# VHH binders against Protein AAR2 homolog: the designs that were tried, part 1

Scores and structures below are computed, not measured.

Target 1, 357 residues: Protein AAR2 homolog, of Caenorhabditis elegans (q09305)
Amino acid sequence: MGGALPPEIVDYMYRNGAFLLFLGFPQASEFGIDYKSWKTGEKFMGLKMIPPGVHFVYCSIKSAPRIGFFHNFKAGEILVKKWNTESETFEDEEVPTDQISEKKRQLKNMDSSLAPYPYENYRSWYGLTDFITADTVERIHPILGRITSQAELVSLETEFMENAEKEHKDSHFRNRVDRENPVRTRFTDQHGLPIMKIREGYEIRFQDIPPLTVSQNRVGIEYSDRLYRLLRALGGDWKQLLAEMQIAFVCFLQGQVFEGFEQWKRIIHLMSCCPNSLGSEKELFMSFIRVLFFQLKECPTDFFVDIVSRDNFLTTTLSMLFANVRDSAHAGDDLKKKTAQFKQYLTNQFKWDFNCD
Below, numbering starts at 1 at the first letter of every chain, in headers, positions and changes, except where a header shows other numbers; antibody chains aren't numbered by Kabat.
F, E and O are the ipSAE of ESMFold2-Fast, ESMFold2 and OpenDDE, as the mean of both directions, binder to target and target to binder. V2 is 0.75 times the mean of E and O plus 0.25 times the DockQ between their complexes.
Where letters were taken out, [cut] stands.
The coordinates of atoms that the task and the answers printed are left out; those that the model quotes come from them. Centres of patches stay.

## First folded at step 1 (VHH)

Design a01 (framework vhh_7yz9_2)
Fold by ESMFold2-Fast, scan of step 1:
Structure a01 (fold): chain B 357 residues (1-357), chain A 118 residues (1-118)
Amino acid sequence: as target 1 above (357 residues)
Amino acid sequence: QWQLVESGGGLVQAGGSLRLSCTASGFTFSSYAMGWYRQTAGNEREWVAFIYSGGSTTYADSVKGRFTISRDNAKNTVYLQMNSLKPEDTAVYYCAKDYSGWYEFDYWGQGTPVTVSS
């Protein structure tokens, strides 16, 4: 709340904060950043006083699905997006470096049309995003620069035909098959329905993580090799794994993106099935517990009842984590203490029982 | 009781380098963002650089490419490496603990003076 802060702090934030110009966006439509959304007024042209660091911006027109993007704002940065009413999406507009000073002067004339960043929730937002860097956003963000809550889907058959046309080389030789084409059976599921895939350029570029095994026997599950392969794919930077967990969570919670929920679950399951790496990856596991604590603290209670409770995912998977850490000969006392405290917090806060066989 | 102790300030010639250190005690250092600010007589405190608990960094435009902020969680210490120093960098430099980045100024250190001569 800018109005609740001392004038010197407000001035400091205004001078060092970033700006987002979001031009041509319809009145009375949903616009949001991080924790807060509101309906736009007739004068709305964007945001001011955005703290440096990663933020998630999203919007929707009336009952349309949410569309948004991540951006790592630099101090004093001016980011410009323009709304396109025909495509119902936003487009980038570059500000030349030699025109930045002139744009800053223009922003003073637009001040009444710029909403201030909602600072009252910034500490909570920082706790959800502190591992995310500009490199994380560049690696994961869709190539087309936007994240949609309703997936842009294409059938595998349509994708195959489009790709075949793009790579078509003029040739006098063509393979003609004069019988029922078995290639078409690759594009239908077990019920004869078309198999759907996210359209190229729209996908969130998450790391490939093996499917969940929460319904399998807990005895003998050990995924440290999978964790090490994943860390190698991330250049040995374990902080990028937690950054991806944070992006996945924000995509699901604020962006309403189901793929984010699935990736978040895959990461939690992987981390809960690595008893042999608890000593060698102590910093990763300590930080993982902290990240998950802040995520669960910020979840609405209905999130667990409607989505997570149906799958019994968190109680089943975290029971594995807690048992693995408790019973480890290699986990240090600090990790064991922190994990026990986290278990106690969840038991007290959500009334969950993690002592099932 | 929170405590931040800055060191490394002094007199240096233009074009020179200096490394400031800030050692923290009384809180779980690894859980908090840390920042460097500077103040000249008669002017407001100016943000210089910020490092988040996850290791991401931000810099004021005036110091980008010249200053590097880093942290050593094992030593509870945050550093500011200052290269290509200019007379305009002359100020008292302050270390701050700040979870939000700008909004908690209750935990300032005592400051370390830096003078850059031409």
Scores: ipSAE 0.000, ipTM 0.160, lowest interface PAE 13.9, mean pLDDT 78

Design a02 (framework vhh_7yz9_2)
Fold by ESMFold2-Fast, scan of step 1:
Structure a02 (fold): chain B 357 residues (1-357), chain A 118 residues (1-118)
Amino acid sequence: as target 1 above (357 residues)
Amino acid sequence: QWQLVESGGGLVQAGGSLRLSCTASGSIFSDYAMGWYRQTAGNEREWVAFITSGGSTTYADSVKGRFTISRDNAKNTVYLQMNSLKPEDTAVYYCAADLYGSDYFDYWGQGTPVTVSS
């Protein structure tokens, strides 16, 4: 049942592949990289033949939520992670340059305990991640070095009380005069529910993009100023916006991270509401359509039933994108052609209706 | 992002040789896989040859042993050396970047015509 891969590709991966040592991970637990996950065997100690470039590694024990990380592997790199059974997470272990030869000797002795990278899905994986770089991972990845599908939440009130207690202890030995600092604190949202946030260090460091609202899906809406502000925050590098879109999608699809799904939708909505920038940001919009094409191609069939029937987000938002590009005086013929082809692909493949009345 | 300019096509008699070149203006050329496709009038584009960023090559069965794909990352150029040309090789030849993608969104050159006379 194995995939028949060209020998040339296998040779390339063997000669240029990286290694991941994942030590002490429990047997019969879920482990995955990119497109594939499996239950670990008794001998499992990691992966070999990992293609150079960005990958997403994830794992779960029977009772725990999925956790993972992004890493940009260099050719021949050896990355070491150790599983901690008590904390149910992994820890990094650096390999000093002078110990690389010893680690390579260890790898030869444990080759049968290393699973090969599932290369049969690499072309699809590359299409989902081709804008992600080492800089993207460093910018977005949580400070704690892992992405959790169900991150620990803390209430704003609890955080405030903990901080107030810490401040009180620190001031106990200082005998300072009491001064009221004007703090405008809200502990509840508009509905009277506690305001919750992801505990510091666990948050995926996505750019701030306004939440979606149905009132913003109108023909006359224009968000090019928001897009320009976002691009400025990314150092003027529009490729980093698409890289973030790709990270958000992978976090959602493979990492089961709800915030990734929300950020992915926010980016699509923003891009669909910028008619005034279609000419000046042509390369961004052409590449955006390409990124979205590969993402939608890789979604499970049931995902479209859920998102389309419950939220109608994709059909509504993409209808706005298609109308904006079609009606633009600034979009070039090539963007109009690619957008029309993409619309036709979605209509034929998924039977979606994009008529805007 | 990517601009591809093809050259080297022309008229050649059966059994002859041609070398096609494709130069990219993109700064990330070395990170991309590159390929050659061809199209005859009224038919879909067919894949001819592929080269990875690391230099590994793959060929369509119809050209294997006759065509050689290579790249020069310092010049941002990919080449297709075509030997032992046959009348059936007559087509417009297109250079493409990012062959891991769709034929709808891969970066394509304008095409260079190759005519092989019997």
Scores: ipSAE 0.000, ipTM 0.237, lowest interface PAE 12.6, mean pLDDT 78

Design a03 (framework vhh_7yz9_2)
Fold by ESMFold2-Fast, scan of step 1:
Structure a03 (fold): chain B 357 residues (1-357), chain A 118 residues (1-118)
Amino acid sequence: as target 1 above (357 residues)
Amino acid sequence: QWQLVESGGGLVQAGGSLRLSCTASGFTFSDYYMGWYRQTAGNEREWVAFISSGGSTTYADSVKGRFTISRDNAKNTVYLQMNSLKPEDTAVYYCARGDYWSEAFDYWGQGTPVTVSS
């Protein structure tokens, strides 16, 4: 559970580690997996002894934005990526089943060119990712197989034209002009600038979660109906919601992806505004607090400096969570105790004040 | 923001006793599991003992019956009483804070060396 691994699992990792070949990647460039990154040497060809399970791999060449991917490694798996110097990205190289033995022989001959997985950080990584499964990665990961820190954008007009070529799309709206603002069209905003969106296949496929706003109800803030709708969309599996929270956090922390930060905040806000579900979803809320504890423990010191602004998201939102749990008629004593302990931990470690607006 | 400071290590003869202390600051000590680990030259750190926030204790088989872990929440201090010391107990001893939910140990002190001569 969480951070501590049984000795049998540790033995399994040493015996059944996976490999990542990352061929043709430039020297003196950033390469990382999970908690560790470094500048590559001239002989770098990849990683060895990767524990089975979910990992996040990322890289960047001089001054370029980070690019990366999640992968659920199977025991003894050989994953091959080839760097393309012209496009400055990586491509998948399929290893045919009948060539696996030959690839394993090649790996033994290049062992000195393969960096070992940083096992010293694996317990911490497991604590950040223990709800993520192969199904989570398949559901959320971009179709084109990579996550970029800088969004790959396309104009709405260009995408419309590309789609119209594939289908008999109506072109009547291409020349529409807003009468109250002549520079606003179907494909330009109020300021006459092209409307941009993430290019198809590049988007991280997060669930559609309500924005950081007050409930549409006229009285109070209560999002339990929104939570239940979201859980239904996830097949009733509340663990997938926490898995998505973990994906979003890693995308932001390691991948430097702004969309990950936004989704992480939306999940925290939703969970903090559901007083009426604290009893019925006790396991979800108990596990949510545990997930958030590990995430906040791993945040860099510089990240917390931003939290002292007047529009501080975490202190404001968690103040709502703490008040809702404390004052709940639905929450059991165990959830109230864990929430109070979490509040005390944050107050003592980070000097945050949760008793004022 | 937070610290663990170990003390009490030293040189002792086989069959002797030592008491290690670890004083914590910067967090609500009573809410956390506390533990002791040790490291010998050329080997990874191994767990020795831990104590829960409520005072329940667990020990590694190699030290069970010889070592006793205890805590004083009023002093923010955890102790390791080591009796019937053996040369194999020679190591640097580290105090560690455990998180309440998983009992995983996430913060370490500087360590205090213990040498047991035969």
Scores: ipSAE 0.000, ipTM 0.169, lowest interface PAE 12.2, mean pLDDT 78

Design a04 (framework vhh_7yz9_2; at its last look DockQ between E and O 0.01; V2 from the best seeds 0.00; counts 0 for: pae O 6.7 > 2, off the site)
Fold by ESMFold2, look of step 2:
Structure a04 (fold): chain B 357 residues (1-357), chain A 121 residues (1-121)
Amino acid sequence: as target 1 above (357 residues)
Amino acid sequence: QWQLVESGGGLVQAGGSLRLSCTASGRTFSSYAMGWYRQTAGNEREWVAFITSGGSTTYADSVKGRFTISRDNAKNTVYLQMNSLKPEDTAVYYCAAGDSYWYDESEYDYWGQGTPVTVSS
């Protein structure tokens, strides 16, 4: 990387960028940050010159599924992870505040073992993550474990038996049986295989999309009430909805977690079905279009395009968005112009047809 | 001067075997990671195999189970045993040595001149 940046800029970033020590990680294994990954060399011990802000760090050994985490780096921060070969994961190590200066001196002696952050990809990364904050990460990140497609799984039967034992142990005098409404839980699917779920605390904590209200009697597809209820659940902060859309996309793209792809699709579908909100929520919809545009533009690969277009999800769903904005009496001229430009981009770039049934 | 010289390439029938070797001169390679790459005309170089100074190995999926990388530090030599060769294995094979935190082409310091391998149907 040294040939890409002037020496004085490199020195400034070394003094002011963050560090990740990733100690004991096997050589010839996959390690990545943000948009880029590599296979580790013999002397790899971590990263230097990490720009402040939210980053996604991930790794894989022996062709195993990736494991990763989001972290909001502060300027000069030193984050330490130690690899455990027996558990095949990493653990945190705290660096006390009064030891930071000595630790930075030690890092200079290790400089040849610390890879610089890949700045050529940083603009793309910022565009994919600019709504994500430290608070967003804290809310969504699993309480236990890491972001991985192999999150801890248990059978429904095992979880049911564990919960029944805990309830008896913890609530001896409150233990009672409702004989009029006995509980029956199905523990197997239609093929006789155990039904599996993610163990409590290991799930990515995506926000649930509110259901349609039973009292709703409107004709056609109109989900503005669901959008408003979702925004209230997010503390009234529409930027948190877009932050979740960005986390979901990164979880799928870089973390290889299918649940991220499903949440990404749910958010896009909801946003595409809210014609009554296009006036009052102009900033949200303008920003939504920008977020989706960057996701489709900045990380286009044949693999990604094939996955995204597989079931016509984007063509059918965005056709609804484009028609709703075009036909809205509520949408302002700015939103109509940006949406038309976005539609034209997608038509030209991907040859998608949004006006044909 | 530090130099890597590949040998052992040639013409072979599909299903056949070849062993490539790469000898380092000018410096002892025992402290370096070594890799094999291949390139067809008009394409980017493709990583094939990697071996650390300690002997740990990793392979590209396209060659896993068919190719074996090994090293003999006493002879400053790294080998690529290629079995069950296919026409798509036809390429110029390059040896690379690096003392970096990444294994890919951008992290290797030295490259050989290449040895051609042709696999006929």
Scores: ipSAE 0.016, ipTM 0.400, lowest interface PAE 6.7, mean pLDDT 79
Fold by OpenDDE, look of step 2:
Structure a04 (fold): chain B 357 residues (1-357), chain A 121 residues (1-121)
Amino acid sequence: as target 1 above (357 residues)
Amino acid sequence: QWQLVESGGGLVQAGGSLRLSCTASGRTFSSYAMGWYRQTAGNEREWVAFITSGGSTTYADSVKGRFTISRDNAKNTVYLQMNSLKPEDTAVYYCAAGDSYWYDESEYDYWGQGTPVTVSS
């Protein structure tokens, strides 16, 4: 894993660090930020010396799903969260601007209860998230401010009923849907089971990848049109695509969110099937290879094994990428070299075979 | 093929100045972060200075205030201005190119062959 940051940079970050107060969090529970997690002690009250920028904070109580959030910390910022034992989640507490100085004084008294940001892992974190911006977080983050490994599911029936109640607030008819004895389920699948969905506001708002348009005249797999449609949807900023790739990966890696993994795969697959874009979108592809390389390199061994064991997705998809780049008349020498090096690295490191049958 | 070629090394007296240059052959120079490293015989390569694609600079403590890293994207060249040189600065200096933001030598994609700098007492 990547070397330590230069002392000068670390020192700067220490001087301009932010604070996260996480009040009321139970002891002997998992608390993490970015690339590191630990078990909390009795006196745990949060973190200190957080470098400015986007971070991922996550926690889990014993036998409970992991919950977390992304936040763009400002220099000297004090973010306050309160743990709710009943709901087993955190709540936001706003600190008025006029009270910041007082809060800072209080923080000095709490210093022993604040864990320092793990700077030994900061380089890795930075490499994994360098395209993620505040705008990215705002765009993708669940509206209700939580990323959960286990999404709260609600039946369509329940949602329908809740909406009906909202519309009929004036009518005394509290159709109390007895949740314990649901008499009539309007929305069932082919097996008679209630149709479930993620409750509104809890979903990670990934960008939808445009569907494939079947052109009869296309020889081979070519998704460049889909890529360009996607880029347009992202305001023409290809960096936001990679940012989304990174945030998806973090959601999966640290958040344990399966949807993150799915979006990550979708993006990789799309990028691997765009031979006609290799010239026109050279910067995107160069950066894409870097992002992917870093993701795979920085992954824990166990995690990597899990990724590989679940699906031959990576091997097959990357084989397409490697072949497309190799055979492309539009790909520059730099992209070809970078891709070849990446291929060689994976072959050496993981003994993968990328020969496309 | 992306190649880095260093120049400007040589013999200089303590307290003197030297300017190193590193020229890249690739067309996407502006997208790369550039770094200078130095190595003495029998020792590990040491990080000296780094400049991002955006032009932000960082220096090792040992050279801070004495060395200046800069780049000219139009010329595909990165420079290391070395002032107030010391015998301890004697080493082979290497230019490196990487994507975006890299401090670790293992993260650089391209390396030059190196240019020797000797500072006499």
Scores: ipSAE 0.018, ipTM 0.374, lowest interface PAE 6.7, mean pLDDT 85
Fold by ESMFold2-Fast, scan of step 1:
Structure a04 (fold): chain B 357 residues (1-357), chain A 121 residues (1-121)
Amino acid sequence: as target 1 above (357 residues)
Amino acid sequence: QWQLVESGGGLVQAGGSLRLSCTASGRTFSSYAMGWYRQTAGNEREWVAFITSGGSTTYADSVKGRFTISRDNAKNTVYLQMNSLKPEDTAVYYCAAGDSYWYDESEYDYWGQGTPVTVSS
């Protein structure tokens, strides 16, 4: 199917579009980029005409969890990934700069095997990712170069034993640790279950934001100090906080990653509990509302019902945001207007009640 | 005009067999990948089996080992041999043709009208 893009844009993308070679990937398997996913055909070997900028690529062999990656494509870039059937994942292949022209000649011979980027959804994708930069991807992306929807978990006890054995290379060390009989609470939670964590190298390197408390609407909640600490960790660049919010949301929505959902909620909660910073960080809060508006438009309605009914998170947390902005002496008329409009949109679109005490 | 015409559907008892045929007219068949899809009431179309221009076959897990897709380029026909039929196989079966990167139904411009298959228990 041909998209109805202006001819000048099509011409620009033919000249400046990027390429993804995805070699050896099985037929009839899920492959996706950004907004769209498909089942791969016989001739599929990758994508052409990828717009410069950040994209999210993901795939799944039948019934397996999704795996994917973020990449900031440069104009004319050729990215090569090879599927490894034994490990059931992809691996990188470098293209030396002095071989780029030759590789482009080879790509012309493979044009019939390269699917075009789905431009019909590009404007929406840009709206979800416009704060994400190459620096954001480098900072957050897992060291192993992939994001998995099913958490790669390891127990704290197992990790401790593996690290101890690796460092000492001595079986006597393991025997000593075992004889010490570590206190149950060191490796188990309050219910006696093993404490689990994400295996080294698989973690998405999100900023440390405190988890949500059981009593989120406690009187006198004020987290501006936490926000300022976070902004300092980001070099004072508030746009990187929104970029992280966008990465977390894409991981959740497209990548089916639970950790992304948790980080997204933590950022929303933090932003909703900072009445003392509404004036000093006005640009951040204005942009935050815009980002959240676009994200909520993209979420499937059925999925959102489960979140709202079970945790009451969005209605509770956004009620705090709306009250804080309304009651602020320092928020300014522009932020108050935008926030009121956003509240009205959510009330009309989702029929949510924000008049909670 | 490019047309795909399906035949061979009908009523069959559980454990029975049916052979569906899809004949292409108006264009060269041998360069196209061919697939079978099915649709049950209230559900989206589901991919069942594909055969490439080169003869490679791929099957949905629900039918693997029971269904066989084949083609005869001289007759411009693709076949779906359905063995050990189950009540869950009850659906309208559609033939599709395309020269696409994707096996998704939206990527195929040439579709048959569908042939109903009912498997009674």
Scores: ipSAE 0.011, ipTM 0.445, lowest interface PAE 9.3, mean pLDDT 81
ESMFold2 (binder alone), look of step 2: mean pLDDT 79; pTM 0.799

Design a05 (framework vhh_7yz9_2)
Fold by ESMFold2-Fast, scan of step 1:
Structure a05 (fold): chain B 357 residues (1-357), chain A 119 residues (1-119)
Amino acid sequence: as target 1 above (357 residues)
Amino acid sequence: QWQLVESGGGLVQAGGSLRLSCTASGFTFSSYDMGWYRQTAGNEREWVAFIYSGGSTTYADSVKGRFTISRDNAKNTVYLQMNSLKPEDTAVYYCARDSPYYDEGFDYWGQGTPVTVSS
C-alpha cells in the first residue's frame, strides 16, 4: 500500500510517538531513520511520531562516512542529540525528568521543523528488526555510543604503547608488561605493514564467530558444536543470535558498515553448516529462514546481484543449507517445506542456481 | 497487488474495550486464514488470535476469554474484539494473512494499529 494511514492513527502517533531532536545538523546533508534517508532542509531539527521500539538513526555530512546509533524508543520519549560541526559527530543531551513538560512545550513550537517518521516503510523495518530488543542493543552497541561506517583503526604498536602507559594502577601487571621484549615484527604483517585493529570503544560488540575459511566443494562440514558454544555465550537465548543477525544486516544496509556485512555472512555460513542441529534447534532454523527471507526480499535486487552474487557467497552457502535440510533425517517436514519454498523463491526472484556441489 | 489496512486502535482506560478491524483487498479473502499479532515496547511480536477460513478460532492464553476474533467475508474484514483491557495489552496490533497458500513469501502484514491502555 502507498503508506497512507488513517487520520486517527496519525493523531495517535503524534500524541504517543517518540521525538528525536537532532540540533545543529547542517542543511542539504543526509539524515536517515530505519529504511529511509533524505537530504535535510533549512529548518530541520529532528523527528516526530517515531513508533515505540528499536530504530536506527544515521547521518552523513558532505558525503563523509555515515555515523549512527540504535535506540529503543519508549512511548512519548524525547531524545536529544546535538551535532558538533568541528568533530563531525553528535553528542547526547540529557533531559532532566522535571523538565520533560518544558521540552514538550518546546516541541510544539518546533513542530514545523520536525519531520514525521516515514510510516510507509515501517512494515519493512519491522520485518528486518523483530528479534532486536533493548537488551540486544545494550549488548552489541559500541561503548562510545555511535556506529561509524568508516572503522576507527589503531595500530597494534600504538595500542600497546597507550596501554603500557595506563598500567600505573597495577605494579605487578606493569612489571610483567615491562619484562615483555616485543619483537618489531609482532606489530607488522607478512608484508611489513602495521597490523591494524578497531580502536577500543568503537567496536560493535558482535559475538566472536570464526571468519569464513570454507571453500566451494567442501563436503561433510559440521559446525553444530560451534553453534552450541555460541548459544551458550548468549545465555541459551537463540533469539539473540537472530537479533544479532538483524543488527549486523542493518549496520551493513543502512549504516554502510563493512563489519556488519562480514558478521551477517558468518552467521549465515554457521547456520548453513549445522546438519546435526536441524532437529534440536528447529525453532531457530525456522525463524532463521524467515529472517533471511525478509532481508533478501526488502533489499534492492541490483544490490545483491551486483555485490553478493559476485562473491558467489549466497549461492554457495545456501546450497549447503538446502542440501543439509533436504538430506536430514532429523529435520521435520515443516522445516523441509519452508526451506524448499525459500529455495524456490530465490530461484524465481534472483535466477540463482543452487545445484552446485 | 493486495493490501491489509488495520483500524480501531487508540487510547482506552483499563477495563475498557476496543474493536480492531482489518480490511483486505486484492485477494480472495474468504479463502485465507487470518491472524492478529501484537508487538509491545521492548519485546518481540506475539501471536494473539487466529481464525481459519472455515470459521474456527484459536487464542493465546494471555487473551483467552477477553478477546474474540471474527470475520465478515462479505466485507473482506477480520475483527478483534478486545474486552477487559489491561495495561499489559498496550502494543501495536498487526493483521496478517497466515495461510498454507503462500503465493510468495512467508508472512504478509498490515501497517499496524496502536493500542494504549492506561492504568
Scores: ipSAE 0.000, ipTM 0.176, lowest interface PAE 16.1, mean pLDDT 78

Design a06 (framework vhh_7yz9_2)
Fold by ESMFold2-Fast, scan of step 1:
Structure a06 (fold): chain B 357 residues (1-357), chain A 119 residues (1-119)
Amino acid sequence: as target 1 above (357 residues)
Amino acid sequence: QWQLVESGGGLVQAGGSLRLSCTASGFTFDDYAMGWYRQTAGNEREWVAFISSGGSTTYADSVKGRFTISRDNAKNTVYLQMNSLKPEDTAVYYCAAGYDFWSDYFDYWGQGTPVTVSS
């Protein structure tokens, strides 16, 4: 693109784009939106010309962990965030409906302090986020309105004590822990370390998908019943499953959130172990392959290959997917063709070996 | 490192023919779908023709029956044979390569080659 957009398009973006005011953010600190980040200047006050739709904003000061948020911007919207230097986080400021026009006039006077959205990367961003909707963000986003790269953890013992008077202490928790392993201490794991969990309100509200184990990557495994239960939990909307996969990936890649990486892997593994669903859920599987293609294509090759190679996860799991589609009596020719093309693309780009019989 | 180089554009009289070529380098041509797009002054880039890695072709209604897309995998080249050219075919023609042939999002684009059809 090279940034040489037609004047008509630039004018349209200026008139219909959204604004983000990010007030009080320190100079020479990292600030980013979607695919790009930079160091803030002295006059930085926010962004202009943000295209309508879902975006991910993030920032960091002095090598502190990244903090960010997803937001579905509407045409002409003005979103205001204020940086709190003491807590090292941002806070929302509501713009009263009757003041929106006045706020827009003020924005014209501070145009030089607003960085334009990097449109040259928008097509790549759209490919990573085209299933994410406002409903997706509302469902998954932490209640406290922010996503942190370093998990805010609390011990089970501390949480239990804090919530005792709110009827959080009792037999349900005790009976569950004792039933699973009576030798382990209630608040410590098998190694004597405190059992940790994410503090309430800080968790990314992903769907509950069973954790991965080495034994789950075996021939003959069939998880279509698990897929159908998950789709039911999502109101029957399979697009929300792919939207969650996209949120998880962006959280990992741009937000540097490990929980996002784990959820992304769990979704890929589930989708790779459902041979009996390939016909009935054809559109889901076609779209899944597309989503994964764009995710792998947009990653830095060295960075992503190192992570995948260390785990051996993607090569092993996708080998199962490719075998299941190839050998299926239920998958249509279009899915088989697209899957074979994807397998060849990965073999050529990453030199991965998927011939597991 | 990957690039697409178009050639064959130029001036032609209405009713004439022209053949565009696009040579790919730096990637595995055989695995990619190839397409031709064109851009006319004041308009967005529009799709013209598409060929899958397996050789299946599709065409925009405006060129169907007049244009033919083909590929030569041994030469890493895609061709657009344009017959019965009309003044409205005047545009800059772009070659594109992508894995996802059912969307307009392509991985690689050429620089474009101009075609002018006189009346």
Scores: ipSAE 0.005, ipTM 0.216, lowest interface PAE 9.8, mean pLDDT 79

